# Designs tried in a protein design chat: VH-VL binders against Small ribosomal subunit protein mS42. Part 24

Target 1, 220 residues: Small ribosomal subunit protein mS42, of Schizosaccharomyces pombe (o74379)
Amino acid sequence: MSFQQRFARALDVGYKNFLSKDAVRNIFAYDNHLRGLVQKECKIHQTPYRVPSDLMVQSASDPARANLFNYSSQLVNHDFFFSGLISPERPSADADLGAINLKPGIDASFGSFGELKSQMVDVGNSVFGDGWLWLVYSPEKSLFSLLCTYNASNAFLWGTGFPKFRTNAIVPLLCVNLWQYAYLDDYGLNGKKMYITKWWDMINWTVVNNRFQATRIESL
Below, E stands for the ipSAE of ESMFold2; O stands for the ipSAE of OpenDDE; V2 stands for 0.75 times the mean of E and O plus 0.25 times the DockQ between their complexes.

## First folded at step 11 (VH-VL; framework fv_lacutamab)

Design u2 (from m3 with light chain A50D; at its last look DockQ between E and O 0.03; V2 from the best seeds 0.00; counts 0 for: pae E 20.2 > 2, placed apart)
Fold by ESMFold2, look of step 11:
Structure u2 (fold): chain C 220 residues (1-220), chain A 120 residues (1-120), chain B 107 residues (1-107)
Amino acid sequence: as target 1 above (220 residues)
Amino acid sequence: QIQLVQSGSELKKPGASVKVSCKASGYTFTSYYMNWVRQAPGQGLEWIGWINTNTGNPTYAEDFKGRFVFSLDTSVSTAYLQISSLKAEDTAVYFCARDYRYSYGAFDIWGQGTTVTVSS
Amino acid sequence: DIQMTQSPSFLSASVGDRVTITCRASQSISSYLAWYQQKPGQPPKLLIYDASSLQSGVPDRFSGSGSGTDYTLTISSLQAEDVAVYYCQQSYRTPYTFGGGTKVEIK
């Protein structure tokens, strides 16, 4: 399904106790604006239009196409964020199953889900400016950790590029949108902490676990 | 179709020079670094270096600095490898290969290879 | 430079056999590892990237695993067309380096 089709219910009724329908519609209107900017950038650079994830990768190492990267990366971030939320009418049973599978790794990395929540709220609230907070997994350390990225930057390409400049690879599993447009309408400038706290209750841990299981390296 | 087509085999004497071409088609040439890899007869693969096809900035593995020179003609989507002062040990198949967009440093498209033979 | 030690150098197996090839890096390469297949007279063909991700169009009998310094390519059921030399390659840092190769033959 298309991005709009996957979130039609949320556009209609919002996310109960998290984001009003008007806030959701405003975020999606900005998302649609960014899609227009991507098309304009593709025309400017004579780049064939592709899905945002392809455009993000193709433009990542090209300073002349920084706008294309920023716009496409933000679109990828939006999809990742909303795809990780519980549907407005979906029962929480699926989320419980995902959390059960994740518990050993979360406990080893943070002590508990409760401590993970506290750290995400505290770290997210301490971010000054616009950006994203990520839960990521390090295959090398076999541990989860938190990552902040600023503006339209993302965790999907973290550590990618030429090996001369690379660091340890990480894999993103979950993010929260810390741009002011995400929380200003419903929470105000002083309500960022409450926004992150309410977001926590909307995490679809089955989606997070599916993302985690897809990254695991196993011998046959 | 995406492909890299290299120039034909070369037979050279020690001390001569050779210039191998690698013509790209089916994709935006300047959006992908071009790598050069060689394979001596019956031997494994050895990375020579890359060139940034947008800026023309090359990077060479240490053993190849000096005699090996990368260049471009972006108007015809072509990368070149020039080897000067050829030695017998330069006898190999030379490949061009582009970076894979989903995993930089992995190479998803390779040229067919150009055999350079250096003999007296 | 990061040395890639690949083993075995040669192996012979029957059609249908499970085959494993190992690659050890001299330091952690954080899953920046690719596997290639090379048939005689042909360029290498990418099979696996990022240690375990299967390249498009590659049969699913091929799989990759490992982390840190130790990596494995597995062919779950060897086929006649899999006769080739297989190479691992790290892209954690330059110079990119390849394993010495593993020649796979059918008994």
Scores: ipSAE 0.000, ipTM 0.414, lowest interface PAE 20.2, mean pLDDT 86
Fold by OpenDDE, look of step 11:
Structure u2 (fold): chain C 220 residues (1-220), chain A 120 residues (1-120), chain B 107 residues (1-107)
Amino acid sequence: as target 1 above (220 residues)
Amino acid sequence: QIQLVQSGSELKKPGASVKVSCKASGYTFTSYYMNWVRQAPGQGLEWIGWINTNTGNPTYAEDFKGRFVFSLDTSVSTAYLQISSLKAEDTAVYFCARDYRYSYGAFDIWGQGTTVTVSS
Amino acid sequence: DIQMTQSPSFLSASVGDRVTITCRASQSISSYLAWYQQKPGQPPKLLIYDASSLQSGVPDRFSGSGSGTDYTLTISSLQAEDVAVYYCQQSYRTPYTFGGGTKVEIK
């Protein structure tokens, strides 16, 4: 299933009180553009076309394949971002149910969900340039933390260096797109803070919890 | 009907213990945090702490650590507050209150309250 | 701990009057504020959550506003049945804390 197919509803109606359908369409247009670029790079490097996540890993830390890495990584980030959102219409909103399982850890790490929200809004707003803000979990430390990456970099390969030295030191749970194209249509140049604030209400905490629980299972 | 029903009034002597029950009905008990709040006679509201009804993990305000213990019996959708070594200052109405699902820390459903009187 | 200062402690007004109760937090609580109404012999009743969201079943004469550290509960037209003690509560950070309460009476 293509990215656009998975989020077809968002293309039709947008996300209420977050992103208009035009904004979503603009983002998805960029996504399609990136996919085209990935295909071009695959041809250049005589690499079979694969899912972006595989291409990202394969091209990581290869200066000759820097473009392939950036394009594929950005696609991965896009997918992770949108897959963490509730449905555009939130018809039967059990999306926050997962938060109850996260609350003890969030409280321990940040003091409260309120504090977490405040920090994500402030940190995200303070980021200069294009990038991503992540909530990540450290199984070793049993702590949640915030991570900011710039451009198309991501939390999946953070701290791992070369792909052959990949570790599970941190696990991404959610992210927010801080690229200007993500919020300019609806919020303008000075609307970044509001964009992140409204994004918070669109988080699917069940998805976040599932990602979190997956880490716990691996620790058993 | 969603409701919380608490146990009846208690009269205790100093040094004794009391256990207050809060039975939930009309909703999934293990899907909401349960809070405990007390109110001394003629005074305001004071948050004691909460318990994760899914994991059973309690959190207490600093002033209530030690003598106050939260527990659960999920089989009967009931939360308990036990107070040991009771003092006169513990005289109050004790409420259980459910977290509002979409606003953590706001309590949308309350028990009717349990009066605990500590007197020599 | 976050201290909640509620004012006034006592308020007497006539039926139909506009009533305002204020709650100030010792630090920003990012709209994580609830308002409760408590009548004698009853538990508190949730009126407003998230600073301005009206709880289901609550009359629309009740409204909440504010941001940062300063919040307000407003009764646009006081009714006889509104005689009660009102409390604000922050849920931004544990421990949760309540205001001192405002007793509202009818003249």
Scores: ipSAE 0.000, ipTM 0.557, lowest interface PAE 12.2, mean pLDDT 89
ESMFold2 (binder alone), look of step 11: mean pLDDT 94; pTM 0.960

Design u3 (from m3 with heavy chain T59Y; at its last look DockQ between E and O 0.78; V2 from the best seeds 0.00; counts 0 for: pae E 2.1 > 2)
Fold by ESMFold2, look of step 11:
Structure u3 (fold): chain C 220 residues (1-220), chain A 120 residues (1-120), chain B 107 residues (1-107)
Amino acid sequence: as target 1 above (220 residues)
Amino acid sequence: QIQLVQSGSELKKPGASVKVSCKASGYTFTSYYMNWVRQAPGQGLEWIGWINTNTGNPYYAEDFKGRFVFSLDTSVSTAYLQISSLKAEDTAVYFCARDYRYSYGAFDIWGQGTTVTVSS
Amino acid sequence: DIQMTQSPSFLSASVGDRVTITCRASQSISSYLAWYQQKPGQPPKLLIYAASSLQSGVPDRFSGSGSGTDYTLTISSLQAEDVAVYYCQQSYRTPYTFGGGTKVEIK
């Protein structure tokens, strides 16, 4: 199922109290534009078209294909971001069902969910320029932490479980899009803090827990 | 119907022990932390701590470490509060409360309360 | 520990009046605040979570607002059934703490 099809309801009605349907449609229009640019870059560089995550990995070490990396990485980041939100099709009451498993690690790493919220809001608001803020897990340290990536960079290549990367690298669990196009329409240039604050209420902690459980199963 | 049903009132002498039960029904017991809160006569609410119903790991507020012990029997969806070496100051209504919405923390379901009276 | 200062401690008002109860935290708690109503002889009942979100089944005359350190519970039109003690509670950091309570009575 295509990216647009997977989020059809959000394109129709937006995310109540977070992103209007117009803001969502603008982000998805940009996503679709990037898909066209990926196809163009693949043709230019005689690179066989693959799913964005493969293209991202293949182009990451090649300065001649920097455009291909940037476009494909943003597509990967968009998918991860929207997949982690409470969708309009599901009741928000179910969003915390898996959080009981996350709480011990969140408490150990940040003190509490409330302190995690404060840190994400403060760190995200302090990012100068465009980028992404991530909640990541380190299997080596058995700890959660925050990671900022700038521009199109992402936590998947910073040290993830991708087959071609180190297995003891960090594992991304959650991200928020800090690029201006994500919040300008609804929040304005000075509304970044409010955007991140409202985003907090939209996190699907069951999805975050499922991502976390997948990392622990790797060691069984 | 989601509910927490607590054991009946207790009259105890100083130095005795008491064990209050809190039986959950209508939801998956191990998916929600259980909290304990007390209210002395004519006083406000005081948080004692919580227990992770999935792992059994407790957390106690500093003033309650030692004599207050949380435990579980997940086979019957029941949480317990045991208070040893009872003091007159322990006279209170003791509530269990379900911790709902971990991302914001709030107690959405409360037991009816168990009155523990400590007097000679 | 985070101290929760609740004001006023006592309030008397007429049916239909707008009632405002305030709660101040000793540090920012990022909307990790709940409001409870406790009627005589009953356990507390959750009214508001996350500072402003109305719990299911609670009348819409109750509302919550505030951010940072300062939070407010408002009853837009006091009813006879609203006679109770109201408590705020922070869940930002352990130990969780309650305000001292506000006793609301009808004149």
Scores: ipSAE 0.630, ipTM 0.855, lowest interface PAE 2.1, mean pLDDT 89
Fold by OpenDDE, look of step 11:
Structure u3 (fold): chain C 220 residues (1-220), chain A 120 residues (1-120), chain B 107 residues (1-107)
Amino acid sequence: as target 1 above (220 residues)
Amino acid sequence: QIQLVQSGSELKKPGASVKVSCKASGYTFTSYYMNWVRQAPGQGLEWIGWINTNTGNPYYAEDFKGRFVFSLDTSVSTAYLQISSLKAEDTAVYFCARDYRYSYGAFDIWGQGTTVTVSS
Amino acid sequence: DIQMTQSPSFLSASVGDRVTITCRASQSISSYLAWYQQKPGQPPKLLIYAASSLQSGVPDRFSGSGSGTDYTLTISSLQAEDVAVYYCQQSYRTPYTFGGGTKVEIK
C-alpha cells in the first residue's frame, strides 16, 4: 500500500484543528514529487528501486548519492510523521490510552507530559531553518530525550550509529515536521509555534507506545 | 454506563483507620490513572494523589505522604484509599476520579464521594 | 507547587447574563487546565479540559479560553441550573492543584 493510500482519508478531510485538506494535499504532492526524484536517482546510480527506508540506508555516507539519500530520508520522515498522528476525525480517545505506559518514563525524563509539551513547542519554535524535532528513547539509559535534525536528516541513523560517528543507540518514537511547507498554508510564517501546539493534540500515543514497547522487548 | 461507585459514609475516632473503596465499571480499569481528591466541609477541592492502575505505582502529594495509602484490586476493578492515624482535620468528603492523557489530566468521571467524619 | 488564583470568589448575576470566571497560574501551564462545576451534595462535573475543549454533554453556553498563565471560563447566557461552585485545576505537573472556587448565584 502506498503512502497516500494509507492516508487517503486525510487527503479528503484533512486533520481537524490541525491541518486543512489543502495543506495535506500540498504536503502529499511534495511527497509524490520526492518519490519521482528517488526514481530518477535510482536510474542514475543503477540502483534498483526499493522502499525509501532501504534506499536511505544504502545511500547514507556516499557523497555521490547525496540526492538519493536526502529524497529517500525525507520520505521516511514524512511517513513516520503522519503515521504517528491520530485519525483525521479523531473518532475516540482510545488513541491516547497508550500514554499510560509512557507516563512513568516521561515523568522521569521531563517531569510531566505538560513539561514535555512545553519543551517540544519551545525547542521546535527555536529551530532555525528546515528540519525535524524528535522524541527518542535510549534503552541503555532508560530515558527519553529530544533530538533535532536538520533538512532531511533523521533520528533513525542515530539509532544505528552514524557511519562515521558511533552514537548511542536511540529509538525514534515520534517527530514533528519543521519544514516551512508543513505549516505555512494554515499557520503562516509566524505560525510555527501554534502549528507545533496543535500538532501535540494530534499525537497517537498508542502508536508511540507500540514503538516504545518494541524497544523494551528487544532489550530483554 | 461508565461510573465510579464508592463505599458508604464512615464515622471514626481519632487514631483509627479507614479504608474507602472505589469500584469502576463500564470501562477498562487498568487503562486510566485513578486520582483521589478530598473536600473538607465548606472548603475547596484538594488533590491527594494518583495511582497507576496498570502498574499499581502510587504518587502522593507531599502533605499526604505517610498516612495515606493507595491500593488496587484489579480483579474487581476497585481502587482503595486507606487513611491511618485519623485526625479531626481528615474530616472530609473523599472522591475518586478518573483521568487520562486525552483530557490533559482532567478528571472526567467521579465517584459520588465518601464522607469520612473523625470525631471524639 | 503551582498556585491557582481564581477570581472572583463570589458572583451574582441575572438569568441571561454573560458570566466570566478567571484563573491565573503562578507559572505557565501550557493549556493543561480544566474547569469543573460542583452543585451541593454532588461531585464535581468536568466542563472544560485542555483549557478550551468542551466536555461531551456540556451545554455550548460554556466555553474556555486562555494560554500561558491566564485562563477564563465563560457562560454566555447564565441559566438557573448553572447555580454552583466552579473550580479550575491545573494538570501541568504534580501535584495537581485547584483554584479556590467561584460561587455563582442568581439574583
Scores: ipSAE 0.667, ipTM 0.863, lowest interface PAE 0.8, mean pLDDT 92
ESMFold2 (binder alone), look of step 11: mean pLDDT 94; pTM 0.960

Design u4 (from m3 with heavy chain N57R; at its last look DockQ between E and O 0.73; V2 from the best seeds 0.00; counts 0 for: pae E 2.6 > 2)
Fold by OpenDDE, look of step 11:
Structure u4 (fold): chain C 220 residues (1-220), chain A 120 residues (1-120), chain B 107 residues (1-107)
Amino acid sequence: as target 1 above (220 residues)
Amino acid sequence: QIQLVQSGSELKKPGASVKVSCKASGYTFTSYYMNWVRQAPGQGLEWIGWINTNTGRPTYAEDFKGRFVFSLDTSVSTAYLQISSLKAEDTAVYFCARDYRYSYGAFDIWGQGTTVTVSS
Amino acid sequence: DIQMTQSPSFLSASVGDRVTITCRASQSISSYLAWYQQKPGQPPKLLIYAASSLQSGVPDRFSGSGSGTDYTLTISSLQAEDVAVYYCQQSYRTPYTFGGGTKVEIK
């Protein structure tokens, strides 16, 4: 299922035991708003409209295009977040089978999936302000680790002296949105911990595994 | 039908070896970890370890390192548990059990169990 | 190792009664807990996984709850066929460990 298809379905039914359809609608309304802002910024800077990932890279090194960078980066983060989720209806358990290939590395890096969950929940809950929490992989070190970014920053450009250069030092595998609009509707101001806890059960480990395997192939 | 079928009961002398088989059917064998659990007569359940059916890498609980060896024959979707230098204390029912990430490591499919009796 | 303390070890109740079994972990296990039912001469049967998720085919009179270190299995209305030994199991970290078991009988 494509991201667009998941988007449409999520608007109708939400994510069971995670986000209501109303919460999803609010999140994607904001996403559409950001898309409009990106288009405006493109006109201002006489930049042809491209996919958010390209615009993010193109604007990263220009302080005058900070707004374009922030809006496009946030869109990239949104896509990465939602594309990492299982189907809203959870029609199959097959999406979780990819975890078998991740288990050795996760065990080595965190001790277990349970420990990884605990750390992501605790770290995410401890983050003050808006941001994103990432699980990343370092091909050079052969280790998994957690990375926290603030506002619209992301793990794709992180680690090389923000945000001018792309980095291949780390590969993002999954992320969770820690902006208040992501969880406020269903969980409230004090519901961040529960939000992350429920998010954990919605991770598509097949997608994560595919991202991980792609990195391994590039390292060979 | 998804099932695990284990080999029959074994009677061994102390110092001997035994190899228990667990044949999987009805699902992709290499997509799930295989666990081994034993239960002494009238006692509770004890986790022995698991084997990654994709890579063949075993993991043992500390108390079972050395004499207990996991192995696979993926061509016939079968996992094996070998116990060497058998002791009377090894007398138990041995179970193979499947788990996967979705079940949080819970064992959703079990073999019927293999009774191993060690007696002089 | 994570120790699992299960209570009570023995429980006798009447048909239709509400029954509760508790399991306490020596540390937080973040809902990586399963409940099993074992009848004589049979392997354990998975009832609950992830602390509160009902396994397919299991009657809805079974339910699991809890978080952190404390978890409970509840049978809302005990039936004659529910006579068995019940076990909790943590899968938060290796080695996986089981509770001591609870023998449930009918009065």
Scores: ipSAE 0.599, ipTM 0.842, lowest interface PAE 0.9, mean pLDDT 92
Fold by ESMFold2, look of step 11:
Structure u4 (fold): chain C 220 residues (1-220), chain A 120 residues (1-120), chain B 107 residues (1-107)
Amino acid sequence: as target 1 above (220 residues)
Amino acid sequence: QIQLVQSGSELKKPGASVKVSCKASGYTFTSYYMNWVRQAPGQGLEWIGWINTNTGRPTYAEDFKGRFVFSLDTSVSTAYLQISSLKAEDTAVYFCARDYRYSYGAFDIWGQGTTVTVSS
Amino acid sequence: DIQMTQSPSFLSASVGDRVTITCRASQSISSYLAWYQQKPGQPPKLLIYAASSLQSGVPDRFSGSGSGTDYTLTISSLQAEDVAVYYCQQSYRTPYTFGGGTKVEIK
């Protein structure tokens, strides 16, 4: 099923109390534009076309292909963001059931879900510029933490220089899009705090828990 | 029908102990934390703590650490509150309550309450 | 511990009146606030969670609002069956704490 098909209901009705259908459609139109740019960059650099996650990894070590990295990374981030939201197609009380497994670790790392919300809102609102805010897990430390990445950078590949490679030191579990195009339409230029606050209510904690459990299965 | 059914009222002397049961039905017991809340006569509500029904790990409010012990028997979907060294100020109605909205901490199903009276 | 201050402690109103109960937290609780109704001889019943979300099966005349430290429960048109004590409860941090209660009676 294509990316557009996976989110057809959200494109039709939006996310109630979070993002209007017009805002969702504009974000997806930009996503489609980025897919066209990825194809052009692959041609320019004689890179065989592949899925965005592969292109992101391949271009991370090559500063001559920085555009390909940025476009493909942003596509990966969009998928991760929207896949972590409670779907209008399947709105249910079951979205909170994954939280039971996360609660001991969230409580140990942040004190409570409420304190995590406060920290995500405060950190996200204090970020200058465009980027992404992530909830990540450190298997070594057995702790959850927040990570902010700027522009098209992501929590799957970490580092300030080249190459951009990371071990399993962190596992991304959840992100929120802090680029202005994500919130400008519905919240305005000064509405980032309210956008993050409304986003919190849309988190699919079952998806977050599934992402968390996937790393634990590998360790068993 | 989702319900929590608690054991009957207890009359105790100071220094005794009591064990209140809370039997769950109509839902998967281990999928929801169980909370304990008390209400002294003519007073408001006071949270005692919770138990993770999946792991058995309890958490207590500071004033209740020591004499108040939570336990489970998951084979019969039952949570227990045991209070040792009872004091007159332990006289209250004790409720169990299901924590349904973990990310918000709301209690959607409550037991009928168990009255514990401590008098000499 | 987060103290929850509820007002008024007592409220007498006529059937059909709009009733407003307020709850103030000693620090911001980020809408981690529930409202409960307790009738004599019964356990509390959940009305509102997350400050403003109506629990299934609760009449639409009940609503919640507020943010930060200040929260409000509103009954748009008081009914005879709404005679009860109402409590707010924060779930932002342990220990979870309740307001002192508001007893609502019909005049």
Scores: ipSAE 0.553, ipTM 0.827, lowest interface PAE 2.6, mean pLDDT 89
ESMFold2 (binder alone), look of step 11: mean pLDDT 94; pTM 0.962

